# Ledger of designs, part 9: miniprotein binders against BTB/POZ domain-containing protein 19 (BTBD19)

Target 1, 291 residues: BTB/POZ domain-containing protein 19 (BTBD19), of Homo sapiens (Human) (c9jj37)
Amino acid sequence: MEPLGLVVHGKAEPFSAALRSLVNNPRYSDVCFVVGQERQEVFAHRCLLACRCNFFQRLLGTEPGPGVPSPVVLSTVPTEAFLAVLEFLYTNSVKLYRHSVLEVLTAAVEYGLEELRELCLQFVVKVLDVDLVCEALQVAVTFGLGQLQERCVAFIEAHSQEALRTRGFLELSAAALLPLLRSDKLCVDEAELVRAARSWARVGAAVLERPVAEVAAPVVKELRLALLAPAELSALEEQNRQEPLIPVEQIVEAWKCHALRRGDEARGAPCRRRRGTLPREHHRFLDLSFK
Key: E = the ipSAE of ESMFold2; O = the ipSAE of OpenDDE; V2 = 0.75 times the mean of E and O plus 0.25 times the DockQ between their complexes.

## First folded at step 8 (miniprotein)

Design S8 (from B0 with E17R F37W; at its last look DockQ between E and O 0.75; V2 from the best seeds 0.00; counts 0 for: pae E 2.2 > 1.5, pTM O .797 < .8)
Fold by ESMFold2, look of step 8:
Structure S8 (fold): chain B 291 residues (1-291), chain A 81 residues (1-81)
Amino acid sequence: as target 1 above (291 residues)
Amino acid sequence: SKIVFIRIYAWRHSPERIIRKAWEEAREYAEEGYEVWIFIYGGTEEELRRILEALKELLEKAGLKVRVEVEDGYIWIEARE
């Protein structure tokens, strides 16, 4: 039999502390970043970046240069988030905070740091609350993070009325709003959901410099107008005249549902109640598929 | 060489504002010798195509070499001298 070797380990804390001392340290630095809106200089070390991150390996190349090379400008990442990424690359550990974790997660996705991404995801889920959840949903939809998206949708389903009143809700993209409007589990009544969608579209109209109706077009079909009472539909028509939101054809289909006493004529949208749907007299005939 | 990364979220700006802002920053950095990378996330397919076409035309007329790619859910633009 051949001789056996034994791997032995030194203490991790002093090793990590030594490497942490190099984060943003100009001593021995051979690369400088200019980070964020304040254009903060951040000093780094090519060997640590390249060996820990394929993105930086490709960005910095293999050509060694004595002295400090030309700066790399990262105009939109906040300095705090970038320093957290460096801490992780240097020490394989990082302290995460609720106020910055979504930006650290974004950077992890963009730099291809799969382990940091997963650690950030676990932290986001742990600290998720009503005031964070819509921004987290937007990040999940933007970067295709399906597990986070499902967790955010479930959270909003459980806290629907509070979540729909947040600034984060008003700032969602249409793509991020769609999963919410498709949910049968929302704990809000449809009349209130229509008002929330109008508020959302007004903010989007100001930001995108487009008419409210144009901003709302991708999502309005998910509103379940057949659930509204006739008086509510009439009020909606008046509101729509003052500020168009919903195509008249969609309102007409809801009126046809009332007139024909059928639930299966709602084209493109379910006539199903949501968890938060308040009862109305006409709902008894929505359970009928055919007359 | 110098390099700059710019990230823009399309649902936070009008297409016209995205085009103006990205054009001005890209030209400014390219004149200083930077290779410019612009990533634009979100937006409708039509909006992204409009933004990409307009930025490519503006940057090429400024004498820059431009490479553009359309991905699922975002576009990116590389401009250099």
Scores: ipSAE 0.511, ipTM 0.834, lowest interface PAE 2.2, mean pLDDT 86
Fold by OpenDDE base, look of step 8:
Structure S8 (fold): chain B 291 residues (1-291), chain A 81 residues (1-81)
Amino acid sequence: as target 1 above (291 residues)
Amino acid sequence: SKIVFIRIYAWRHSPERIIRKAWEEAREYAEEGYEVWIFIYGGTEEELRRILEALKELLEKAGLKVRVEVEDGYIWIEARE
């Protein structure tokens, strides 16, 4: 008779609490991290890191000896986020906060912590608001987190006017802004979207030390200038002479739509209305079919 | 061995500023005997390539051995004496 072994389970809480006591504890620690801009020392245990994370296994090696990296400097990782990562590695639990979850998510992606990444993603979606959504969108685009990107875009579509006025919107990369500008479901008029794009490009110009028009070049093609009335196009042309933002050729294509009284999607100028597009007289001649 | 990890978001700085900052930080830590790992996130593939080529050249001229891993949306640079 093969000895029938029975797997029995102890209480999870005392086990987790004991391991939690080792988080940032120099006792029995054999590796030190220097974390964040403040250069905080964080003590850890190689065996726990290596058995729970392939990144740390590769970094710290399997053999104890003079070849073990110590200290490891993580100068750009916030200390709070790194401590949250350690808590998860040691206890399989983590307390997430709205103000730090995106940094924890970033660290989870960098270290290949799939379960922690999923927990962070679920939490972000749950606590998503107007102030967080653009930063969450940036993270989603940066790391190819498609589901989070879709949820952020959908949230911004529902709260477009408020989202476009946030600091997070102004700090978006061109790559993160493009999915927004491609959306037919944005609840803003095209004239307001042009103003928002200009504000975004001004901030980018200062940060990147490049002309406004150069910063705007990747995204301005997604502006649907054909939706603007003739008077608004004329005003845009005058503003564009004073502060170049949009290529003159793109403005000319918008004028061609007015002259031809047809929106031809085949000609590369999107003439589709957005959800928030205010009706104008010439829209009756544009192909406004919502796909 | 000592290791430093540096993360840089490409959309927050000009390519020239990224290169300068990464070089200054890498050099400082390398002189202290650190292996330097630089992660550059965001930007276009073309921009990232330019940054990579420039940084690689600077680091190699300084006598550092450079390893590069390119993944979708980011560059990982390892530099050591």
Scores: ipSAE 0.333, ipTM 0.731, lowest interface PAE 1.6, mean pLDDT 87
Fold by ESMFold2-Fast, scan of step 11:
Order: C-alpha cells, then structure tokens, then sequence
Structure S8 (fold): chain B 291 residues (1-291), chain A 81 residues (1-81)
C-alpha cells in the first residue's frame, strides 16, 4: 500500500493580507492599466491576473512582456470598480458599496468572474432602493441576469410611483421597460404610467436622435388605454396630436371599450387592470369581459 | 503589447453615432500601435448585427485586421494593424 498524502493549510488571513499588499504596487508590477475617464494608472501582476481570470489570461497573453510594462487602457471602467476587481482577484474578498456595486457587477460579468458576480448579485438585492432599482434592472437585462431582473421587477411593482420618477427609469432601454409595462402587479395608475412612458420616450428621442413616436413604438402597445376615463382619453388624444406617441388606432380601440361597455381583448389591446389601477365607472364592464 | 478595451452600450446612442465613434476611436488607437478590443452590449439583435457589419467593413477598409466573436447579448470586435 502506498502511503497517503495529507493536505495541510496555513492561516488564511496573513496569506490574504500579503497578497493584498501587491494591489496597485508599482515596485512588483509587470503591467500598468490606465483606467476610467480620469485615466488613473493602476499597477498589477500578470501572473496573478492570468491564473485567477481567463479574461486577463487571454488579454495579457502568455509570452513575457517588455522590460517596462505596456499600458492597457480601460477607458470605460471606473477606477473604483477596477480596484475592487483586483482586490477580489488577489485576496478572494472584496468590499462592496451601493454607489459602485453595479459597475463591479458589470466588470465581473465582462471578465467572467462567476463568484464575484454572485457576491455582487447578493449585495445588490440587499441594497435595492428606489434610486438604484432601475439602473440594476438595466444591468440585469443587458447581461441576461434573470434572477436579478425578477427581483428588480418585483421591487418596482411594489414601489412603482416612486421608481417611475427616477433618472434610472428615464434611461431604461425598451427591452428593460417592456417587462414593467407587461406587469399586472404595478402599483401605479395607468394615467400616471402613460405620462411616465411619454417622459421616457422624450429622453430616448434626444439620446437616440429619433422621433418620440419611433422610440416609443416597441413599448406603447403595452399601455392599457382602455383603463383610462373618457376625459383622460380626450386629453391623451390632444397631446398625441401635438406630440405623437401612440398610434391613433390604439386610442380608437380604447374608445370602443367605452362605447361597447366591454373589453377589447380580441383586438390585442391590453385591457386588464393592474394592482395600482384606480377604480373608474367603466371598469365594471371592462372586468366582465375578461372573466 | 499596448491594448485598449472599449465598452459600448447599444441602447445609449443611435447606431450611426455608435459606429462613427467606435471607428474613430479604434482607428486612432490602432495608429498608435494599440490592439483594440471592442465589446458592444444590449440593443436588439437587428441593431447589433447592423453595428457589427458596419464597423467590420470600416475597420477592414482602414487596413486593420479584424476578428469578431458573437455571443448571446453582445459582440466582440478585435482590431489591429
């Protein structure tokens, strides 16, 4: 029988602290990053980056570099987020903050750091608030982070009025906005949601340099205009004449619900009430059509 | 070697503006001897395909060697002299 080897371990904390001392240490570095809009130099170690991260292994190559480290420019990564990534790679631990966690999460996804990604996701969920949730939703949709997307949608469903007034909401992509507009659980009245969608489309029109109606086209079909009272529909028609947002056919379908005293589900127009829908007299007939 | 990593979010600009800015920045860095890596995230599949085709053509016409990888939800472009 051959003798068995036994794996024994030294203390983790002193080992981690020693490696942490190498973070952004120019005396032992063999690569220099130029990071963020501020173009801050960050010194690192190719062997540590490459053995801990396949992305850096590919980025930095396998051959020895020149005697003087050549710069690697990461102009779109905030310096604070990059330093957090280095901290994690060197020490297997990281200090996360509400103000920077979405950028650290983005870097973890880009660099294929699965464990850091999971740690960031857990932290984001714990610190979700009205100001952060739409930005978090955008990150979730951008990188296909399904569980984070569900948690953000659920938060917005519970805090709809407040969330719809944030800058983060106005900056959502159409793809990120769609799950919200499809939700029966939004605690906001449809009149408020239509106003929020118009504000969103105006901001998008300026950013994308396209007409408001064109920007809104992928999402406006989700607006449940049949829930609006006659006075609200009249006001919407007037606004739509001045600043086109919604196809006139969609507004016509909403008027048909009032005239026929029933929902128009067969026409493909969403007529179902949301959690935040304020009662209106005609809703008595609209609800009947869906039961 | 010198490397630059450029991250672009497709929904934040018109496709024409994304193409122009990415090409101009990539060309300038490549002329200075940088290997250019461009990652484009988000947008519709149609928008991403359009941006990819236009950028690849512009970069190749500028005399750069271009390698492209397509993944779910993003595209990666590497350009070098």
Amino acid sequence: as target 1 above (291 residues)
Amino acid sequence: SKIVFIRIYAWRHSPERIIRKAWEEAREYAEEGYEVWIFIYGGTEEELRRILEALKELLEKAGLKVRVEVEDGYIWIEARE
Scores: ipSAE 0.519, ipTM 0.812, lowest interface PAE 1.8, mean pLDDT 84
ESMFold2 (binder alone), look of step 8: mean pLDDT 78; pTM 0.738

Design S9 (from B0 with F5W F39Y; at its last look DockQ between E and O 0.79; V2 from the best seeds 0.00; counts 0 for: pae E 4.4 > 1.5, pTM E .721 < .8)
Fold by OpenDDE base, look of step 8:
Structure S9 (fold): chain B 291 residues (1-291), chain A 81 residues (1-81)
Amino acid sequence: as target 1 above (291 residues)
Amino acid sequence: SKIVWIRIYAWRHSPEEIIRKAWEEAREYAEEGYEVFIYIYGGTEEELRRILEALKELLEKAGLKVRVEVEDGYIWIEARE
């Protein structure tokens, strides 16, 4: 008779509570992290990190002996986010907060913690607001989180005017801004979008120490200048002479749309209206098909 | 061995600033006997490549052994004596 073993389960809560007591506890610790800009010491246990995370297994090695990395300096990881990661590794639970969830998500992606990543993604979507959405979009684009990117774009489409006025919008990379500028569902007029792009490019120019036009170059192609009225286009040309933002060739293509009284996507000038596009007289000649 | 992990977001800094910052931090820790891991996220592939080439050259001139991993959207640089 094969010994019939029965798997029995203890209470999860006392087990998790006991392991939680080891988070940042020097007792029995065999590895120390120096975390964040403040260089906070965080104590951990190699065996727990290595059995729960392949990243830490590779980082800390399998052999006990002289050569265990200690300290490990994580200078750019916020301490709160790292402690949340440890809590999850030790207890299989974590308390997430709106103000730190994107840093926890970033750490989860970086360390290959798929379950924690999924929990963070679910939480971000649940707590998503106008102030968080651009930062969430940046994280999504940076780490190829397609579903989060789609949710952020959809949220910004619904709250376009407010989102474009946030600090987070001004801090977007060109790569993160591009999905927004490609959206037919943005609830803003093209003239406002040009103003927002200019503001974004000005901030980027200061940060990157580059000309405004150079910073704008990757994204300005997605501006649908053919949607502007002739008077608005003339005003844009004058402003562009004073402060270069958009290539002259792109403005000329917009004028060709007016002259030819047709929008031709095949010619490289996007003439599709956005959801927030204000009607103008010449739009009757443009292909305004909403897909 | 001591390890330092440095993460830099390319869209928050000029390429020159990224190179400078990464070099200064890498050098400081390398001199202290750390293995240095530098992660650069974001930017265009071309920008990341330029940063990588410049950093690699600086680190190698300093006598460090450099390993580079390039993945979609980020560069991983390992430097050690």
Scores: ipSAE 0.381, ipTM 0.753, lowest interface PAE 1.1, mean pLDDT 87
Fold by ESMFold2, look of step 8:
Structure S9 (fold): chain B 291 residues (1-291), chain A 81 residues (1-81)
Amino acid sequence: as target 1 above (291 residues)
Amino acid sequence: SKIVWIRIYAWRHSPEEIIRKAWEEAREYAEEGYEVFIYIYGGTEEELRRILEALKELLEKAGLKVRVEVEDGYIWIEARE
C-alpha cells in the first residue's frame, strides 16, 4: 500500500507579505491599469488576476498581444479602491476603511468577487451611520444587494428624521427612494415627509434639468396625503401652485377622504399610518371603507 | 488591445449631459485606439432608451462598431473598430 501524503503549511504572514510586495509593483508586471479620474498607473500581474478573478480572466485573456501589453483604463473606480481589490486578489486579505468601502464593494460586485463583496458588506454594516446610510442604500439598490438594502432601510426607519436631512438622501435615485416611502415604519410625520420629498425633487430637478413634478412622478403616489389635516392639505395646494409637485388627482383623493369621512383600505392605501405619524382629529375615520 | 471602462450614474446627470460626457470621452479614447465600454446605471426605461439611441447614432457616425445591451437598471454600450 502506498503511504498517504500529508499537507503541511508554511507561515502565512511571510507568504502574504511577499505577495503584497507585488501589488502595484512594476517588477515582473505584464499589465498596466490606468485608474480613476487621476489616471493613476497601477502595475499588476496577469497570472494572479486571472487565477483569482473570472472577470479579469475574460478581460485580459491568456495571450498578450505582440510586444508590451496594452493599458487597461478603469476611468471611474478610485485608485484606493482598485488597490484594495488587488491586495485582496494577491493576498486573500485587505484592510477596509469607512471612506472607501462602498467603492470597494462596487468593484467587488462588478468584478464578480463574491467573497470580497461579503467582507465589504459585513464591514459596511459595522460602520453604518446616519451620514453613510443613504449612499449605502443607493449602492444596494443600484446593484441589487437585497441584504444591504434591508439593513439600510431598517437603519433609516430607526433614524428617520436625521437621515432625511442628509445630502445622501437628497442625492438618492427615485428607485432608491421608493423603498423608504413605502415603509410603514418610518419615524417621521407625513407633513415632514412631503417637505423632504419636495427638497429631494428640487435637487433632482436641478441635476436632471427636468421640472420638479416630472422628477417626483415615480414616487409621489407613495406619499399618504390622506394623513394630512385639512389645513396642511390646503397649504400643500398653495405650495403646489407655486411649485408643482403632486398631481391634482392625488390631492383630490385626499380631500375626498375628509369630505366622506372614510379611508381607503386597498393594498398600498394612502391612509395607512407610519410609526412616526402624528395624530390628527380625522385619523379616527381613516380605517373605514369608502361608500 | 487597449480598453476603457466608463461608468455613469443616470440620476446624477441630465440625459443631455450624459450623452455629451459619454460621447466626448468615448471619441477621445477611440481616437487613441481603445475599445470603449460604457455602463450607464439608473434612470427610467424611456430615459435610457433615448440616451442609447443618441449615443449609438453618434458612435456609428464616427465609424465605430457598436454593441448595445439593455439590462434591468442599466445600459451597456460597447464601441470598437
Scores: ipSAE 0.272, ipTM 0.705, lowest interface PAE 4.4, mean pLDDT 84
ESMFold2 (binder alone), look of step 8: mean pLDDT 76; pTM 0.720

## First folded at step 9 (miniprotein)

Design S12 (from S8 with K21Y V70I E71K Y74T; at its last look DockQ between E and O 0.83; V2 from the best seeds 0.00; counts 0 for: pae E 2.1 > 1.5)
Fold by ESMFold2-Fast, scan of step 11:
Structure S12 (fold): chain B 291 residues (1-291), chain A 81 residues (1-81)
Amino acid sequence: as target 1 above (291 residues)
Amino acid sequence: SKIVFIRIYAWRHSPERIIRYAWEEAREYAEEGYEVWIFIYGGTEEELRRILEALKELLEKAGLKVRVEIKDGTIWIEARE
């Protein structure tokens, strides 16, 4: 009589603990990573990395040779994030923290670790706050993470004034800023949004070593200048003379809306009100008026 | 055997600085016997194509064997001396 084949399991905790002890353990290692700006050595095992991760299989695809482990330099990955990735590969579990999760998510995407990516996405959504959301939006836009992008945009729509004042906002790419500037649900007045865009462009100009106007060019068309009162437009024209940000033609179109007493959608910049738009006398002539 | 992985975010730097940085890093590490992997994320399609063409030309002129792929707006470069 043929015996029955049954799958039986040992205890998970001792097994995971034993494998976790191999993380960054030089005595059993056959590869050494040099990680982060500070060049921290991290010891690992080629067979575990390669069988768990196709990226490492490609990266480490040749025999290690005799003697000292081959160095792999990951200068742009924080040590804490890399250790979290190793813990996940070795134990199929990871401890996630607000301060490091975006770097762990980035590494998971880069290394093709779909399960770790999903776990990081769930954690990020759960811990979103004003300080984290713009950085999370940038990661979502960079790697095409549509659901995270949608959740970050929705959070910023609900907490617009606070989010637009963060360091993370100032460091957004034009591609990441664009969905925010296109949002009718953004709970901020257009005058404040123009000021935020100018601050964003100033920071970008310093980083990219380009004029403020060139940095702003991809996004300024989304600013709804027709929502601004005449006094606010006059002030913007004066600021624009001192520090060019917006094409003169775009400001002219806003004045034209005032003169004609009609809403005008200029070159992809609709004149519709946003959720946070403060009432002004001329708004009665714009699309989506306050009635 | 020796490998270096370099991540570059295109929106953080001008195309000129990305090309210069990537070329300098790839050349220096390759001269030390490293296999160099460069991943460039973000940027417009036009900017990425320009960066790709310039980097490939410069790396090939430096005598490096270069493999370059564009996937979903990402440039992957493997340079070996």
Scores: ipSAE 0.480, ipTM 0.793, lowest interface PAE 2.0, mean pLDDT 84
Fold by OpenDDE base, look of step 9:
Structure S12 (fold): chain B 291 residues (1-291), chain A 81 residues (1-81)
Amino acid sequence: as target 1 above (291 residues)
Amino acid sequence: SKIVFIRIYAWRHSPERIIRYAWEEAREYAEEGYEVWIFIYGGTEEELRRILEALKELLEKAGLKVRVEIKDGTIWIEARE
């Protein structure tokens, strides 16, 4: 007679509550982390970390060394984010906050915590606002989070003027800015977008210790200068002589559009209007269709 | 073993500054007997390659054994005695 076994389940809440009590608890702890710039000590349990996360299994090794576990320093991880990771590892639940969710998401990606990553992604989408969206876009682009990237771009399309004025926008990488500049659905005029790109490039130039034009080079080709009026192009040329931002060749191509009274989509300079493009007289000769 | 984990975002610093910062931090902790893990996110492939080559050379000259992994625009460096 095969022994008849029945799987029975206890209540999850008391179980999780008991394990939660071990989060950052030195009791039975056999590993200490020094976390954040403030070097906060965080106590953990190797068996739980290694059981729940391959990253920690690799980090902490398989051999219980006889000695007091040497501290693991996580100097660039915010303590709050790390504690959220521990809460999830110990309890399979986590309390997420808007101010720290991107750091928790980053940690989840770094540590290969797929379920936590998904929970963070769902939360970010729910709490997405003008102040968070550019930082969320940066995280999405950095870690190849395609769905989050799409949601962030769509949000910025709906809130373009406000988003372009945020600190988060100025701190975007070129790679994160490119998806925005490619969007036909941005609700800003091209003249305003050129100003925003200039501001972005100025901040980048200071941070990266490089010329403004060099910082701008990866993204300026996405600016649709053909949408600018002749007076605006002339003003841009003068400004560009004083502070180089855009290659002269790109400005010349915009002038060719005026001279030929047609957009040359074939040469890769998009003459398509954006959703926020203000009408100008010469636009009657350009392809104004949203694809 | 003592381990230090360092995360760097490449878009926030020049390659030269990243190299300097990562080297200074790695050296300090290595001298204290830490294994050093460095993760660098973002940047162009060319920038990442330049950073990696420079850091690898510096770490190896310091007598450290260096392991490197590049995946999906991320550099992972492990350095130990």
Scores: ipSAE 0.409, ipTM 0.767, lowest interface PAE 1.3, mean pLDDT 88
Fold by ESMFold2, look of step 9:
Structure S12 (fold): chain B 291 residues (1-291), chain A 81 residues (1-81)
Amino acid sequence: as target 1 above (291 residues)
Amino acid sequence: SKIVFIRIYAWRHSPERIIRYAWEEAREYAEEGYEVWIFIYGGTEEELRRILEALKELLEKAGLKVRVEIKDGTIWIEARE
């Protein structure tokens, strides 16, 4: 038979404030991190890190090394994001900001901090806007955050014109761009989408040191060229001659759909319209199966 | 005791630049006695395999003990002397 007892609580604010005072405080510190590109020193306390975070528990261990004390270098996490992680570990509370939340989220994923990850996800969704959404999508795709990915795609579908013009869009990986190009719900016409894909590939070509066509290869099949009018397809061929983007066989399949007056997704000539597809005369033939 | 974590996003750099950067960083930190952990996120499976093969060969030729793993589109590399 267990003895009777009652849990009683002291005031939370003074307790939290005392622990917050130890964040990045060299007093009683027994571990130093060197954080970010500027190599900022951040002081921390092993007992708090290990009891709150299995990643740090594994990393730090229970026994100090037999050799000389040394820092833990975190070369790419921004200092602000790391300090937010420490604040959460020390106080179970953290102030999140739009400018840094994606880096805090990334750190939460990397360190296995499930509750912080969920808190960051809710904050990202709440502050999501046209200028943040592509970067958030990239983070979601990179780390397999399916719920965030769905929210970002839905946001971009609702704000397609603006989102496709952002720097964040141009900096997407091919893997992050694919869910967008596969969407029937984009509110953008295919001619404009082809231009957006070319702009994206040009940025990628400079970054990856690869030809535009090679950068675009993983995603170009998702462009629905059969939706383009003949004059638009002809203009695309001219642009493709000057700066190759789309394999000629994909353009040929689109011409074949025009010539045969039938569409057939099974033959690589996708004809399904998007929410933003502008009407063209030939669209009335694209619902017909290839014979 | 001494540990360094390096994060690289594969879609932001050519494979050749990733290999050079990761090798130079790992060598320099290992010479200072660090255990080096490199995480490379993203990229195509083919590109990741190319990067992993090249880095493993370079690091082992430099005399480092290397453990590598590809998991969920991420390369995890541990290098130590």
Scores: ipSAE 0.532, ipTM 0.843, lowest interface PAE 2.1, mean pLDDT 86
ESMFold2 (binder alone), look of step 9: mean pLDDT 82; pTM 0.791

Design S13 (from S12 with R67E W76I; at its last look DockQ between E and O 0.78; V2 from the best seeds 0.00; counts 0 for: pae E 2.2 > 1.5)
Fold by OpenDDE base, look of step 9:
Structure S13 (fold): chain B 291 residues (1-291), chain A 81 residues (1-81)
Amino acid sequence: as target 1 above (291 residues)
Amino acid sequence: SKIVFIRIYAWRHSPERIIRYAWEEAREYAEEGYEVWIFIYGGTEEELRRILEALKELLEKAGLKVEVEIKDGTIIIEARE
């Protein structure tokens, strides 16, 4: 009779606590990372990293090289985020903070840590606020995190006025801004959205060292200029002559909507109201299906 | 071997600045004997292509072996002696 073995389990907490004591501990360490702009030395253990993460397994190899552990430089990874990654790798637990979770999420994506990524995503959704949401949206769009993207857009739809005034909004990529501008559920008037897009494009123009109109070109097509009153459209036209933002052709199409007293969605200019669209006299002629 | 990882967000900088920064950093570390990994996230396909072509040319002119992978809108450049 083969001896019947029984698997028994010890307490997880003492086990994890013991392994936690090795995080950034030079004792028994055989690899050193130089992390962040401050170039902080972080000590780790090759066997634990390679066992828990395929990225580190490939990076560190299987053979303990005879030599002094060659430093691995992670110049653009914040030290706090990297230490959180190590905590997770060593203990299968991590303390997440609102101020650093997006950097931990980024690292989890980069290193292929699916479970840590999921934990970060759950935490981000839980702590999501007006100050975090645009940065979270940027991360979601950058890494194709569809559920997070949807949650961020939905949050901004509910908090549109406040979100559009954040620094995070001004720092969005065109790719991250597009889902917002496509939303029928934004709780802002189109005139305010045009102002926000202009502010965004001005910041982008300074950062990217390109003309405002060029920075705005990918996103301005999503502005629903046909929703503006004739006086607002005239004011926009004058402002656009002084500071080009929107192609003249797009303004002309908005004027055609006024002249023809019809919103023709078929001609490519969205005439649908947003949730925050303020009523104007000419809207009675637009097929404004937003209920 | 010594390894350096450089992450760049393409929407935060002009293509010209990205190329300059990545080149300067890569060169410095390569001269010190590091294998250089550059990760570029975001940007348009056209911008990424321009950045990639320029960086590849600069790195190869410096005598480095360059490997490139493009995955899910991310450019990964590996450069080594």
Scores: ipSAE 0.421, ipTM 0.774, lowest interface PAE 1.1, mean pLDDT 89
Fold by ESMFold2, look of step 9:
Structure S13 (fold): chain B 291 residues (1-291), chain A 81 residues (1-81)
Amino acid sequence: as target 1 above (291 residues)
Amino acid sequence: SKIVFIRIYAWRHSPERIIRYAWEEAREYAEEGYEVWIFIYGGTEEELRRILEALKELLEKAGLKVEVEIKDGTIIIEARE
């Protein structure tokens, strides 16, 4: 029978401290990164990067000789976030901060660092608040992070009024806004949601250099205009004349619900209430089919 | 032999600004001997196609070797001398 050995360990703190001392340290460094808008030099060590990260293993090469690439420029990654990645690679631990965790998460996704990604996700969920949630949602949608997306949507559903008024909301992509507009759980009345969508589209129009109507086109079908009272629809038509946002056909479908005294969610004018929908007299008709 | 990685978020800029920025950065780095990798995240299918076609044309006209990949709504552009 092969003899059984016992794994024994030295003190963890001196070991971790030694490796941490090599982060951004030119001693023994054999690769240089140039990071961020200010082109900050960051020194690193190929053996640590390559053994801990397949992306860096392929980037830096395993072949003998002088053919490996250096320097590596990371033009848009903040230095703080990149140093956090290095700390994790060197020591298997990292201190995360609310102000930088989304950039560390982005880097973890880009470099294929699955454990760091999961640690960042757990941290984001723990520190999620009204002022962070829309930026976190955007990151989740951009990189396909379903768990984070679900948590951000749930948070916004619980804090709808506050979240929709943030700068982060106004800066969302259309793709990130769609899950919110599709939600039956938003605690916002539809009249107010239309106003929020117009504000969002105005910011997007300035940023994207496109008309408000073009910016809004991917999302406006999710606005549930049948929930608006006739006076509200009339006011919307006047606003639409001055600043087009919603195709006239969509407004017409909402008027048809009023004229026929029926709702028809299958025919395109959604009339399902949301958690925050304020009652109106005509809502009593919206459960009736067109037949 | 040098490498630069540039990422751009398509919902934060007009297609024209993305094309101009990416073109200028890629040309400048390529002239300094860099292999340039550009990642453009997000955007509509129409916007991504427009950006891709314009950037590929500009970079090839400048004499760069360009390889392009589109993956899950992301444009990846490699440009080298």
Scores: ipSAE 0.527, ipTM 0.834, lowest interface PAE 2.2, mean pLDDT 87
ESMFold2 (binder alone), look of step 9: mean pLDDT 84; pTM 0.819

